# VH-VL binders against b7kms5: the designs that were tried, part 179

Target 1, 80 residues: b7kms5
Amino acid sequence: DTFETVRNTIRIESEVDESLRQLCHEERITKETWLEAAYLYLCEKPEELAQVIQLAQERLSQRKAIADYKRAKTMQERFL

## First folded at step 10 (VH-VL)

Design gz7 (framework fv_miptenalimab)
Fold by ESMFold2-Fast, scan of step 10:
Structure gz7 (fold): chain C 80 residues (1-80), chain A 124 residues (1-124), chain B 107 residues (1-107)
Amino acid sequence: as target 1 above (80 residues)
Amino acid sequence: QVTLVESGGGVVQPGRSLRLSCAFSGFSLSTRGVSVGWIRQAPGKGLEWVAHIDYDDDKRYSPSLKSRFTISRDNSKNTLYLQMNSLRAEDTAVYFCARTSFYDYLGLRYFDLWGQGTTVTVSS
Amino acid sequence: DIQMTQSPSFLSASVGDRVSITCQASQGIRSYLAWYQQKPGKAPKLLIYAASTLQSGVPDRFSGSGSGTDFTLTISSLQPEDFATYYCQQLYSYPWTFGQGTKLEIK
């Protein structure tokens, strides 16, 4: 076999998934091959890779803040 | 120094709820590829994976426990929780808190650090 | 769910012996397998991950081999501290599952 593959489970935001799904349908490609191509492309573009990493860090921070807020709110409502 | 210390175990009646805690130090759950979770072991039995939570808040559960158990964390307190509802006699076990790291090259996960466990006894 | 079956469930051996424990997955899991050692009253300790990679700090008498569905843990020269229960685990797909365990006792 010329390529070894791994099974990954990833969770992304619904609106992002919907947009990507539409793109993949229009272009007749899969999410898996799009992800591989995007990463390989960015590895050859250091300036763009840096911008993507920054966006990823911002999105991760936002997810954590929202999750922490919802958790605290639920606990407050439960015990109030 | 990296440590995981469980607490919250005890004797509880069937149908009641119990929350376990795991205090961790020396690592960050914000680190890509790191996750923490719970594994239990009934008296005289083998190991059973319960649940885990990873650095981006993805939660996974054993299918048989998903409806009754909830995993959560509080990064400000360096603590992992397992909320156990509607407890049954078969939930009697030692509950271990464990960290997974991963082999980045292959995306492989493995439990590289374990706490000493906390005992939960459900008796009627 | 992927079922993990260990063989034997019980193994009796002497210090200095070469011992092997096998683990079989009900479907292919590539190299997504770990081995753990558990002594009475203690938490499990990671020995091997990725089927054959030795964890830092684990003695080199321990080794792992196999891929796909058949895996083996080998202890090349058994020491007194090695008498324990050994577990394999697949981390290929959820839910993660463990073998039933192999108890290694002094003959």
Scores: ipSAE 0.000, ipTM 0.602, lowest interface PAE 17.1, mean pLDDT 85

Design gz8 (framework fv_miptenalimab)
Fold by ESMFold2-Fast, scan of step 10:
Structure gz8 (fold): chain C 80 residues (1-80), chain A 124 residues (1-124), chain B 107 residues (1-107)
Amino acid sequence: as target 1 above (80 residues)
Amino acid sequence: QVTLVESGGGVVQPGRSLRLSCAFSGFSLSTRGVSVGWIRQAPGKGLEWVAHIDYDDDKRYSPSLKSRFTISRDNSKNTLYLQMNSLRAEDTAVYFCARTSFYDFLGLRYFDLWGQGTTVTVSS
Amino acid sequence: DIQMTQSPSFLSASVGDRVSITCQASQGIRSYLAWYQQKPGKAPKLLIYAASTLQSGVPDRFSGSGSGTDFTLTISSLQPEDFATYYCQQLYSYPWTFGQGTKLEIK
């Protein structure tokens, strides 16, 4: 038996990737299987899933703030 | 912009109590993943972790200090406190307040921001 | 409690030298280790976290390595401002514990 899989390309912050890579190496698992397991585990735990969603929203806000800062800095360098 | 400033240190007699304060700015203790705490250093000695408090009000203490020390916060004033009771000569130290945050999802924490410290001297 | 043993306790070196400080945990702590620098009369400053990740703003002459029980902090080319006391800390389990420190002095 085999599972049908899809190919996804995702971009995550380098510090998160480094941490996850270390965990996967130490535990002898792959990023793909860790992601699947984490999602499935959280789907069975609604309150914990809500906490993860809150963290995701906070990180999205941080990414937007950084993008806005970089955009403003580019404007200053080009037009000052 | 982001700062920690300790106050409340001084010279006290053994057996007395003292409350230290740490005023912080540029971040909120209600932010998920943020924690603040106290680390002390006796004259000429190394660093010793005292206590910390998480955004979720989860408090943790050094086992040797838990019975005498209490950590608390006032989020409306952006202030951290350390209540020190039954002070002993061995409590003489510089007390630093410091912030930790989660730097990755393994739950890794590190003290990335420190105050300048406040000196507590318990006279013998 | 996890004991953190630093060696050497005292290190004498000259500007431009390469120096290494080691830290050993009494049990496995994975990569839950940080290195701090402290100058006389000042608060400690974070240099490295997760055993090998350089903190923003810290010069790249500082590097960390190791995992599990054995860790090393290396300064590739000492500068005058690097003469200080260095501490390792484990944040794997409570209570959090520090090494006793390594005092780096000018020759």
Scores: ipSAE 0.000, ipTM 0.607, lowest interface PAE 15.1, mean pLDDT 85

Design gz9 (framework fv_miptenalimab)
Fold by ESMFold2-Fast, scan of step 10:
Structure gz9 (fold): chain C 80 residues (1-80), chain A 124 residues (1-124), chain B 107 residues (1-107)
Amino acid sequence: as target 1 above (80 residues)
Amino acid sequence: QVTLVESGGGVVQPGRSLRLSCAFSGFSLSTRGVSVGWIRQAPGKGLEWVAHIDYDDDKRYSPSLKSRFTISRDNSKNTLYLQMNSLRAEDTAVYFCARTSFYDSIGLRYFDLWGQGTTVTVSS
Amino acid sequence: DIQMTQSPSFLSASVGDRVSITCQASQGIRSYLAWYQQKPGKAPKLLIYAASTLQSGVPDRFSGSGSGTDFTLTISSLQPEDFATYYCQQLYSYPWTFGQGTKLEIK
């Protein structure tokens, strides 16, 4: 009852999830507290926050490119 | 068959503006998955990514150039533009136009086709 | 920004030699690295992407290896047309960055 919270469902890369799960186990923290701590820490460090945003932008672009590639392949296969 | 041709380079004074163009043949900038951008190279120096734009008009810039440079396209002319404002001596370079390809399944957008470049010289 | 450092900056070699150029990222970039070749007065040409995948039309004497922070471009038997400047590029994060280049010249 310490904090009012909201439940979120997110989809992340399996390799990232596995690595994060291992880190949380070793350090005895949870994914939710790691996410909160990471965001709060970065909000106080604008230069590092900018780097994280740039990485996120590239990862978003990569996901779009993968989806576009798969869509193109499906269209080609459907015509014969 | 497929070509990228840059134009608009020249000699300009510091503080002025210049617009570069890149005319494409053999593919459309509106094609899903196509991205095009600008890479520059100062005399005797290495490559520096400037900006890119994809078919969806999603634009990305080098942080140091974002405030002065604007990337845009005109699909009806199949042409890419780079608007360069407040030019500095450090902007002196050959500016290459390049297309990115991602015909693999991993989503990387590597530069598989390049134009020959247009030279920009910023001097007083 | 992710800094890409190439070694050596200059490399002198003879036709038939095996040469290797290294590229080091200031942080882990997985296998999100490409190699380009640039001849004087010309635009760069893509050689390798995803660290180790050879681009179509590139001779198989070129190979790439590595992941994370350390990458290598190898030319197994140097040909006259291979004397050029080589650049690595990371595609892990914006802004995309290139190494400073390695100039391969005749010994």
Scores: ipSAE 0.456, ipTM 0.869, lowest interface PAE 2.2, mean pLDDT 89

Design ha1 (framework fv_pozelimab)
Fold by ESMFold2-Fast, scan of step 10:
Structure ha1 (fold): chain C 80 residues (1-80), chain A 125 residues (1-125), chain B 107 residues (1-107)
Amino acid sequence: as target 1 above (80 residues)
Amino acid sequence: QVQLQESGPGLVKPSETLSLTCTVSGDSVSSSYWTWIRQPPGKGLEWIGEIYYSGSSNYNPSLKSRATISVDTSKNQFSLKLSSVTAADTAVYYCARDYTLDEGSSDFTIYFDVWGQGTLVTVSS
Amino acid sequence: AIQMTQSPSSLSASVGDRVTITCRASQGIRNDLGWYQQKPGKAPKLLIYAASDLQSGVPSRFAGRGSGTDFTLTISSLQPEDFATYYCLQYFNYPWTFGQGTKVEIK
């Protein structure tokens, strides 16, 4: 035996998913192994890891702002 | 990590105003909706209201005439004032982060993922 | 206001038991329902959101199901730390309303 694995369901931006799927197909790897490799690589590169975390925080903040906007709109409709 | 801490008097006289503050650490009070929930001793949970940092607020209609929630962005706090209290307002008061999760498209979900420890407020003479 | 009714109000169970709690909304709320666990003297803890999505860090023995008006929370194999009161909460429409709670007690 080599690996024990877990299954995850993750929601990502459609455009990013399409780009990543294309990359994985061309390079003959899977999304799973790309994610593992990217994380492991970044763990050895503190400066690059910090930049990725900053981008992730910015993307999370943007998604949350969009979600809060959708919430305000929807609740106004339901409060009718 | 994000932490919430309630503070305020534990004893309030009937007819007076109950005032509580929730201090937010590990996150900006400008990043989310924030909510107050109460629980009378031995009873269930009751939602009081919510606030967004811009001042937009929604209240439980049963408390709307007496409840005011406000945000102080400079102190990273939000507060509850409940006027004209009676013995029925005796409860543990919780503050919580009222988080909106993006579900894609027009969808979202709401949950209270971080709670303060709660503070007991007794209304008695 | 949307009324949330839980059944049963209390139950007694033993470690290892399968426990099912139900929550019924007085009108359709889609999947806009969360489940919260509260231990004595503690703040509630989020277990499940969107009726069926398990919060990170919550054990997989907890499962939520349902949509519309009828919802269930199942604990597949009750553990000692699971003795608590469980609340459902609808966030479909204001005001947000909790069920009255289901107390899970040791038999």
Scores: ipSAE 0.594, ipTM 0.863, lowest interface PAE 1.0, mean pLDDT 92

Design ha11 (framework fv_pozelimab)
Fold by ESMFold2-Fast, scan of step 10:
Structure ha11 (fold): chain C 80 residues (1-80), chain A 125 residues (1-125), chain B 107 residues (1-107)
Amino acid sequence: as target 1 above (80 residues)
Amino acid sequence: QVQLQESGPGLVKPSETLSLTCTVSGDSISSSYWTWIRQPPGKGLEWIGEIYYSGSSNYNPSLKSRATISVDTSKNQFSLKLSSVTAADTAVYYCARDYTLDEGSSDFTIYMDVWGQGTLVTVSS
Amino acid sequence: AIQMTQSPSSLSASVGDRVTITCRASQGIRNDLGWYQQKPGKAPKLLIYAASDLQSGVPSRFAGRGSGTDFTLTISSLQPEDFATYYCLQYFNYPWTFGQGTKVEIK
């Protein structure tokens, strides 16, 4: 009797990964179980879920801006 | 949901300037690069140029002398002006979101994920 | 400008067939290649980016591979709705350039 699982590959910021890795080590849990627990907890807390979604949207916008900056710098030098 | 809609004249006379506007809804014009692409009837796709909301733009060298792309942040729109048109400029004109995905380190990938429905522009006397 | 050449220009296939379309760049473009599907009278639709990454919502029967100069798009089990013209696009250097297109006709 086992849980049916899916393997996901995701890209996260190095600093966040380092911090989360430390937390998981200190608390004796895995990134997988932390993610599951966090999501399940937030699904029961609409106000907190909304705050997390807002932060996620802000972080996505920040990464997008960084990506656009890298694009501008790189493509300026690759014009034919 | 992000949507793009082209608007402009269906018919333009030779030697005149073609002017098209793309209205963006569901996303801020400042969030991405935006591009114009055209397709002559029965033929393939040709990239015209791109713009970032700051006004930074890049053009296909074959069209650079005639093409100008501009952005209007207050209206959430970007536009294309193509001067001195000829019958060779007859095409369906598309606007599209030119998305940049972060791939980490110095790397990124680009793709056009949302397109307008296209507008046919015929250059004829 | 980087020239993108697709092969074949057109093909006919039966539902259930495996279809392979190739795209060749005149110089190395790493994995800076996308594949787009265009149905008659419609705007192009993104299928694959970064040569091999499937866009969200696109059926898994579509697969891209390749790097450098030689790329392929494979449709593992052709469906009636896959009748369309397919374009590759390089975004390694300006200007962005498309292949000439490959028309897939269902027998």
Scores: ipSAE 0.566, ipTM 0.855, lowest interface PAE 1.4, mean pLDDT 91

Design ha12 (framework fv_pozelimab)
Fold by ESMFold2-Fast, scan of step 10:
Structure ha12 (fold): chain C 80 residues (1-80), chain A 125 residues (1-125), chain B 107 residues (1-107)
Amino acid sequence: as target 1 above (80 residues)
Amino acid sequence: QVQLQESGPGLVKPSETLSLTCTVSGGSVSSSYWTWIRQPPGKGLEWIGEIYYSGSSNYNPSLKSRATISVDTSKNQFSLKLSSVTAADTAVYYCARDYTLDEGSSDFTIYMDVWGQGTLVTVSS
Amino acid sequence: AIQMTQSPSSLSASVGDRVTITCRASQGIRNDLGWYQQKPGKAPKLLIYAASDLQSGVPSRFAGRGSGTDFTLTISSLQPEDFATYYCLQYFNYPWTFGQGTKVEIK
């Protein structure tokens, strides 16, 4: 039997991607299997999962602020 | 998880000011752009304007002279005032969140990911 | 203002049909286009952003294509819950403008 999989496209910080890519290369694993393993591991550890979620929320907030800054800068001159 | 709910009078007399409030729950109004959109009965959607939570706003030029959007961070709300209304302003009014997604480099995408249920405002004497 | 024109304005279809809706901008808008679904008496719901990116939780039977001035929304196998009015929206320039809507009705 084979695994049923879903294809995803995600954008992550370049420095994080570089670090994760190096880890995967050194350990001879893939980004997809690392993501699966990390999530499954954290599901068994509620307190650690909560900390990861908090970090994710903080990172999301920061990226949103940066995106809004780009929007404000770009859209100032696009009024018709 | 974030929810929006419109409130305000459903009936406004011609020449008066239409006043609506959008209450944000499950999240903070102190982030993002917030938008008002309207839809006359049986017709399409029209963008009224947007406000960044810190107060910067942009309006549809067709409504700019009459529309004012404001944010009240202490009440977790944002509001629309539309002055000098006529029967043409009869519509379902929606509030929505204008989310900005970072696309890398100088690029971004905008979409309205959370909407209120809409509130009908009828302009009649 | 950028005019957004949808085609057709309405169509009748059966469950299982492939449905294609077109949206045309009066000037180039890159990929700054979203598609929204509105069911009777309900608020619009985001389906697709950046012309082709599927919003999380939206079924894969919905697909967006296009850039510049010509865009399409395709529903590969129409389901009962897909009978609705569909709107395109450009966010390239202020004011944001919607297409007039395409109503997908059951045959």
Scores: ipSAE 0.571, ipTM 0.839, lowest interface PAE 1.2, mean pLDDT 92

Design ha13 (framework fv_pozelimab)
Fold by ESMFold2-Fast, scan of step 10:
Structure ha13 (fold): chain C 80 residues (1-80), chain A 125 residues (1-125), chain B 107 residues (1-107)
Amino acid sequence: as target 1 above (80 residues)
Amino acid sequence: QVQLQESGPGLVKPSETLSLTCTVSGGSISSYYWTWIRQPPGKGLEWIGEIYYSGSSNYNPSLKSRATISVDTSKNQFSLKLSSVTAADTAVYYCARDYTLDEGSSDFTIYMDVWGQGTLVTVSS
Amino acid sequence: AIQMTQSPSSLSASVGDRVTITCRASQGIRNDLGWYQQKPGKAPKLLIYAASDLQSGVPSRFAGRGSGTDFTLTISSLQPEDFATYYCLQYFNYPWTFGQGTKVEIK
């Protein structure tokens, strides 16, 4: 068999990336395979999947608030 | 999920004020920028202006003297008023949600991820 | 205001063709450019943001490239549902401005 793959570019919080990178190094796996395994595992665990989705929604909301702040600040600076 | 629906009179007389409302459903109006865009029949798109849910707004300078955008959080709606209309204001008017994506450091990107279906406004006597 | 010029204004292509549309800004706009698709009678739909980032749910045959003043939208293998007018939009400076549009017609 062969795997058909897609290359994605994603932005992750630096602290999370550092922790994940360390884990992958210690366990001799890649970020790609960890992500695949984590998603597949959670798909079989509805209760745990729901908790992860809640955390993801909270983190997305926080990132958006930061982005809106940057936008407001930048517009002020552009007009001056 | 989130849907936008424009509503307005369809026909407006020259010199009057055009009033349009965008109703947001399936999500909250809070924490977003909202925008109005228009398109004259057979022509391209023109950005009218934007408003943050808390009330701060920016307008296309060509329309700033006539355009006012406002938000009503209790009705989950935002609106456009365009005064002193002429035949040149005949267009399909779209409302849209502006999403601000964090790009790290001091950077961000903006895109309009949800659009209303548009409402045709004809300015004629 | 920043002027956005698209080329060509219209083109005809066959299903499976590679289609390229260009957009030029009258001044540098970094990567603050989006591409939108509009089908007849419908609202525009976001395809690409930040010049090159594909919006979730948009087919991978759409690709954006460029920075500064010169930008390109490519459809690697044109499909029947790609019949539409495509607009670039700069959000670097106010007022935000659209290109005049490129109409893609399937032969």
Scores: ipSAE 0.526, ipTM 0.837, lowest interface PAE 1.5, mean pLDDT 91

Design ha14 (framework fv_pozelimab)
Fold by ESMFold2-Fast, scan of step 10:
Structure ha14 (fold): chain C 80 residues (1-80), chain A 125 residues (1-125), chain B 107 residues (1-107)
Amino acid sequence: as target 1 above (80 residues)
Amino acid sequence: QVQLQESGPGLVKPSETLSLTCTVSGGSISDYYWTWIRQPPGKGLEWIGEIYYSGSSNYNPSLKSRATISVDTSKNQFSLKLSSVTAADTAVYYCARDYTLDEGSSDFTIYMDVWGQGTLVTVSS
Amino acid sequence: AIQMTQSPSSLSASVGDRVTITCRASQGIRNDLGWYQQKPGKAPKLLIYAASDLQSGVPSRFAGRGSGTDFTLTISSLQPEDFATYYCLQYFNYPWTFGQGTKVEIK
């Protein structure tokens, strides 16, 4: 009948978001329910879950490198 | 799990140089910013400075003339030297890892996610 | 340097209480603010980054709000392990500056 829910704000790559929005539109589902379903499905597939985690770690490392570059460039202008 | 451990003399004489080393274990020092923070007994936290693993550093202006932070990637360590110490430099010294999180576009967030346990340095004759 | 002022400097509370700590920056810092918890004899621990984002592993009873100059850390239902000193930190401009700390003591 009812679910207890939490509200999350997440930031994802614009091309990924666009692709996911299109998928949700075509299949008549929401981004929220797709995320829940994907996680639940992967929890039943430990080897596939491990592959997804590896991809996530690679993407996180790439974003960190970009963030460090932005930090170096921006923070030198904001001293004092 | 990444861990940090401070080391160095617990007692330094006035006018001498305080020298501390932070050893990084469980992960690489490369691709991160590293910071030193101190806390005089019973008082608040003070940021000393930071260094990127490639050597670029930034310091608190109040300490810049006396503080030097350096990285030794081959030993997986970074160090703090603080010259001309006085009793006012008596504090617990912490090393920490600064993480930079991408927030998209030109935005990012910085936080210190891993800290050493701290080492007390007393400046006394 | 950007001055960070916390209110109150100390408070006494009981388990189950809602505790609110405020941090004010002397100039706008966007959302470039973190909250750290420090227990006696221990290193500080990150609770919240970007003013409102909860660090992984930190209980959901901790919540941060604010932007610009006025920031709040709320503990919705204080637990025994929450008695500690809390510090805000701005990382908008160098030098990074901490608030003076708010000590949450058992009543």
Scores: ipSAE 0.599, ipTM 0.863, lowest interface PAE 1.2, mean pLDDT 92

Design ha15 (framework fv_pozelimab)
Fold by ESMFold2-Fast, scan of step 10:
Structure ha15 (fold): chain C 80 residues (1-80), chain A 125 residues (1-125), chain B 107 residues (1-107)
Amino acid sequence: as target 1 above (80 residues)
Amino acid sequence: QVQLQESGPGLVKPSETLSLTCTVSGDSVSSSYWTWIRQPPGKGLEWIGEIHYSGSSNYNPSLKSRATISVDTSKNQFSLKLSSVTAADTAVYYCARDYTLDEGSSDFTIYMDVWGQGTLVTVSS
Amino acid sequence: AIQMTQSPSSLSASVGDRVTITCRASQGIRNDLGWYQQKPGKAPKLLIYAASDLQSGVPSRFAGRGSGTDFTLTISSLQPEDFATYYCLQYFNYPWTFGQGTKVEIK
């Protein structure tokens, strides 16, 4: 049997990517299968899933604040 | 999850000030840029301006002399005041979230991902 | 101000047709362009950002292409719910400007 898949491109912190890449190479798995396994595992653990979502929300807030700062600076530079 | 709702008078007399408020729910008004956009009946969309809770604001030059956008963090709202209105200001007014997506390095993209339903403001005596 | 011109201003098509709408900027805007769908009586809805990135929840039949000054929105197989007016928007520089809109009418 085969899996129906979708191709995605994601941007993550370089340090996180390096660590995850190392783990995947050592364990002989792919980033794709690690992501699938992590999500499926957490879906059966509501309390742990909630904690992961909270961390994700915090990281998203930080990235957004940086993005808004970047936006303000760039747009000001383009305005003459 | 995030919802925006416009409110304010549907009828404004010529020469008076049009005042609209956008109530934000499901997100903090301090988390993003917010914008006002209008659409005269049967016509296209016109960007009015944007605000960030930090005080950063930018306006369409065609409306800058009459438009003021402000944010009220205690009520989780942002508002538009447009002075000296005429029949040309008759339009559906929308509020929307101006989301900034990090694209890495020095890059980003902007989009309006959540919109209010719009409120028709008619300028007539 | 950067002028955004859409073509055509209106079109009629049948369900299942491939529809292409173009948007031209009066100066280079990189990929700082979004496409929005507006159904009668409703607020606009984001379809595409950064010229080609599909917003989550938007059907894959919508696709955006282009960079610089020339952009296209393609609907590969038109559905009844796609009856709407489509707008491009540049956010490269202030003021943000919309195209005049393209009305897609189903025959």
Scores: ipSAE 0.596, ipTM 0.858, lowest interface PAE 1.0, mean pLDDT 92

Design ha16 (framework fv_pozelimab)
Fold by ESMFold2-Fast, scan of step 10:
Structure ha16 (fold): chain C 80 residues (1-80), chain A 125 residues (1-125), chain B 107 residues (1-107)
Amino acid sequence: as target 1 above (80 residues)
Amino acid sequence: QVQLQESGPGLVKPSETLSLTCTVSGDSVSSSYWTWIRQPPGKGLEWIGEIWYSGSSNYNPSLKSRATISVDTSKNQFSLKLSSVTAADTAVYYCARDYTLDEGSSDFTIYMDVWGQGTLVTVSS
Amino acid sequence: AIQMTQSPSSLSASVGDRVTITCRASQGIRNDLGWYQQKPGKAPKLLIYAASDLQSGVPSRFAGRGSGTDFTLTISSLQPEDFATYYCLQYFNYPWTFGQGTKVEIK
């Protein structure tokens, strides 16, 4: 048997990435398997899943606000 | 979850001002850029302009002298006014969310991810 | 303004066919390109952003490629619900400009 896999590229905060790399190194696992395990585990724990989703929504809103600011600054210069 | 709904008169007389409003639900109108796009019957899509909640707006140069987009944060709406209309302005008018995705550092990506259903505006006497 | 030219303007295809649509920009736009699907009487729907990134909920049979001036949208195995008009759109510079559209018709 083999797993059917998909290659994805994701962009995460550098501080979080550094911490996750250290964890994976110490525990001798990969980022891929950690993501799979974390998601599967949280799917069985609705209360914890809800908390993670709330944090994700807050982080997304913060990144979007920064992106809109960058857009306003950059795109106006391209046309004006 | 986020929904957009266009509203306004479906018939406008030549030389008058076309006025449309887009009602935003499921999100704050202050949270994104918003855009208007039109499509004449049987033809392609044309970008009209965009607005950011602070009143910053950009327009298609072909329409800039006639088009004004405004935002009303108290009603969670944004609107389009297009003056001096002619038969060439007959089209389905769409409002859409003009989403900005953070790509890190100075980079970002733009796309229109939520659209209203469109409203047909006919310019006729 | 940046002109976006699609090729072909229309094509006829059968279910199961591989369909490729091309979009060409009159100047370099990096990867600031989106692909939209429009069915008759409906608003356009985002399929691809940043030239190659698949919007969530869009079937994996849709794929975008390209950068700079030359872009393609490929449907690897055409399904009945894919008969529609497809538009490319550049976000690199104002004004935002759409291609003229490519109509994918049943044959």
Scores: ipSAE 0.552, ipTM 0.846, lowest interface PAE 1.3, mean pLDDT 91

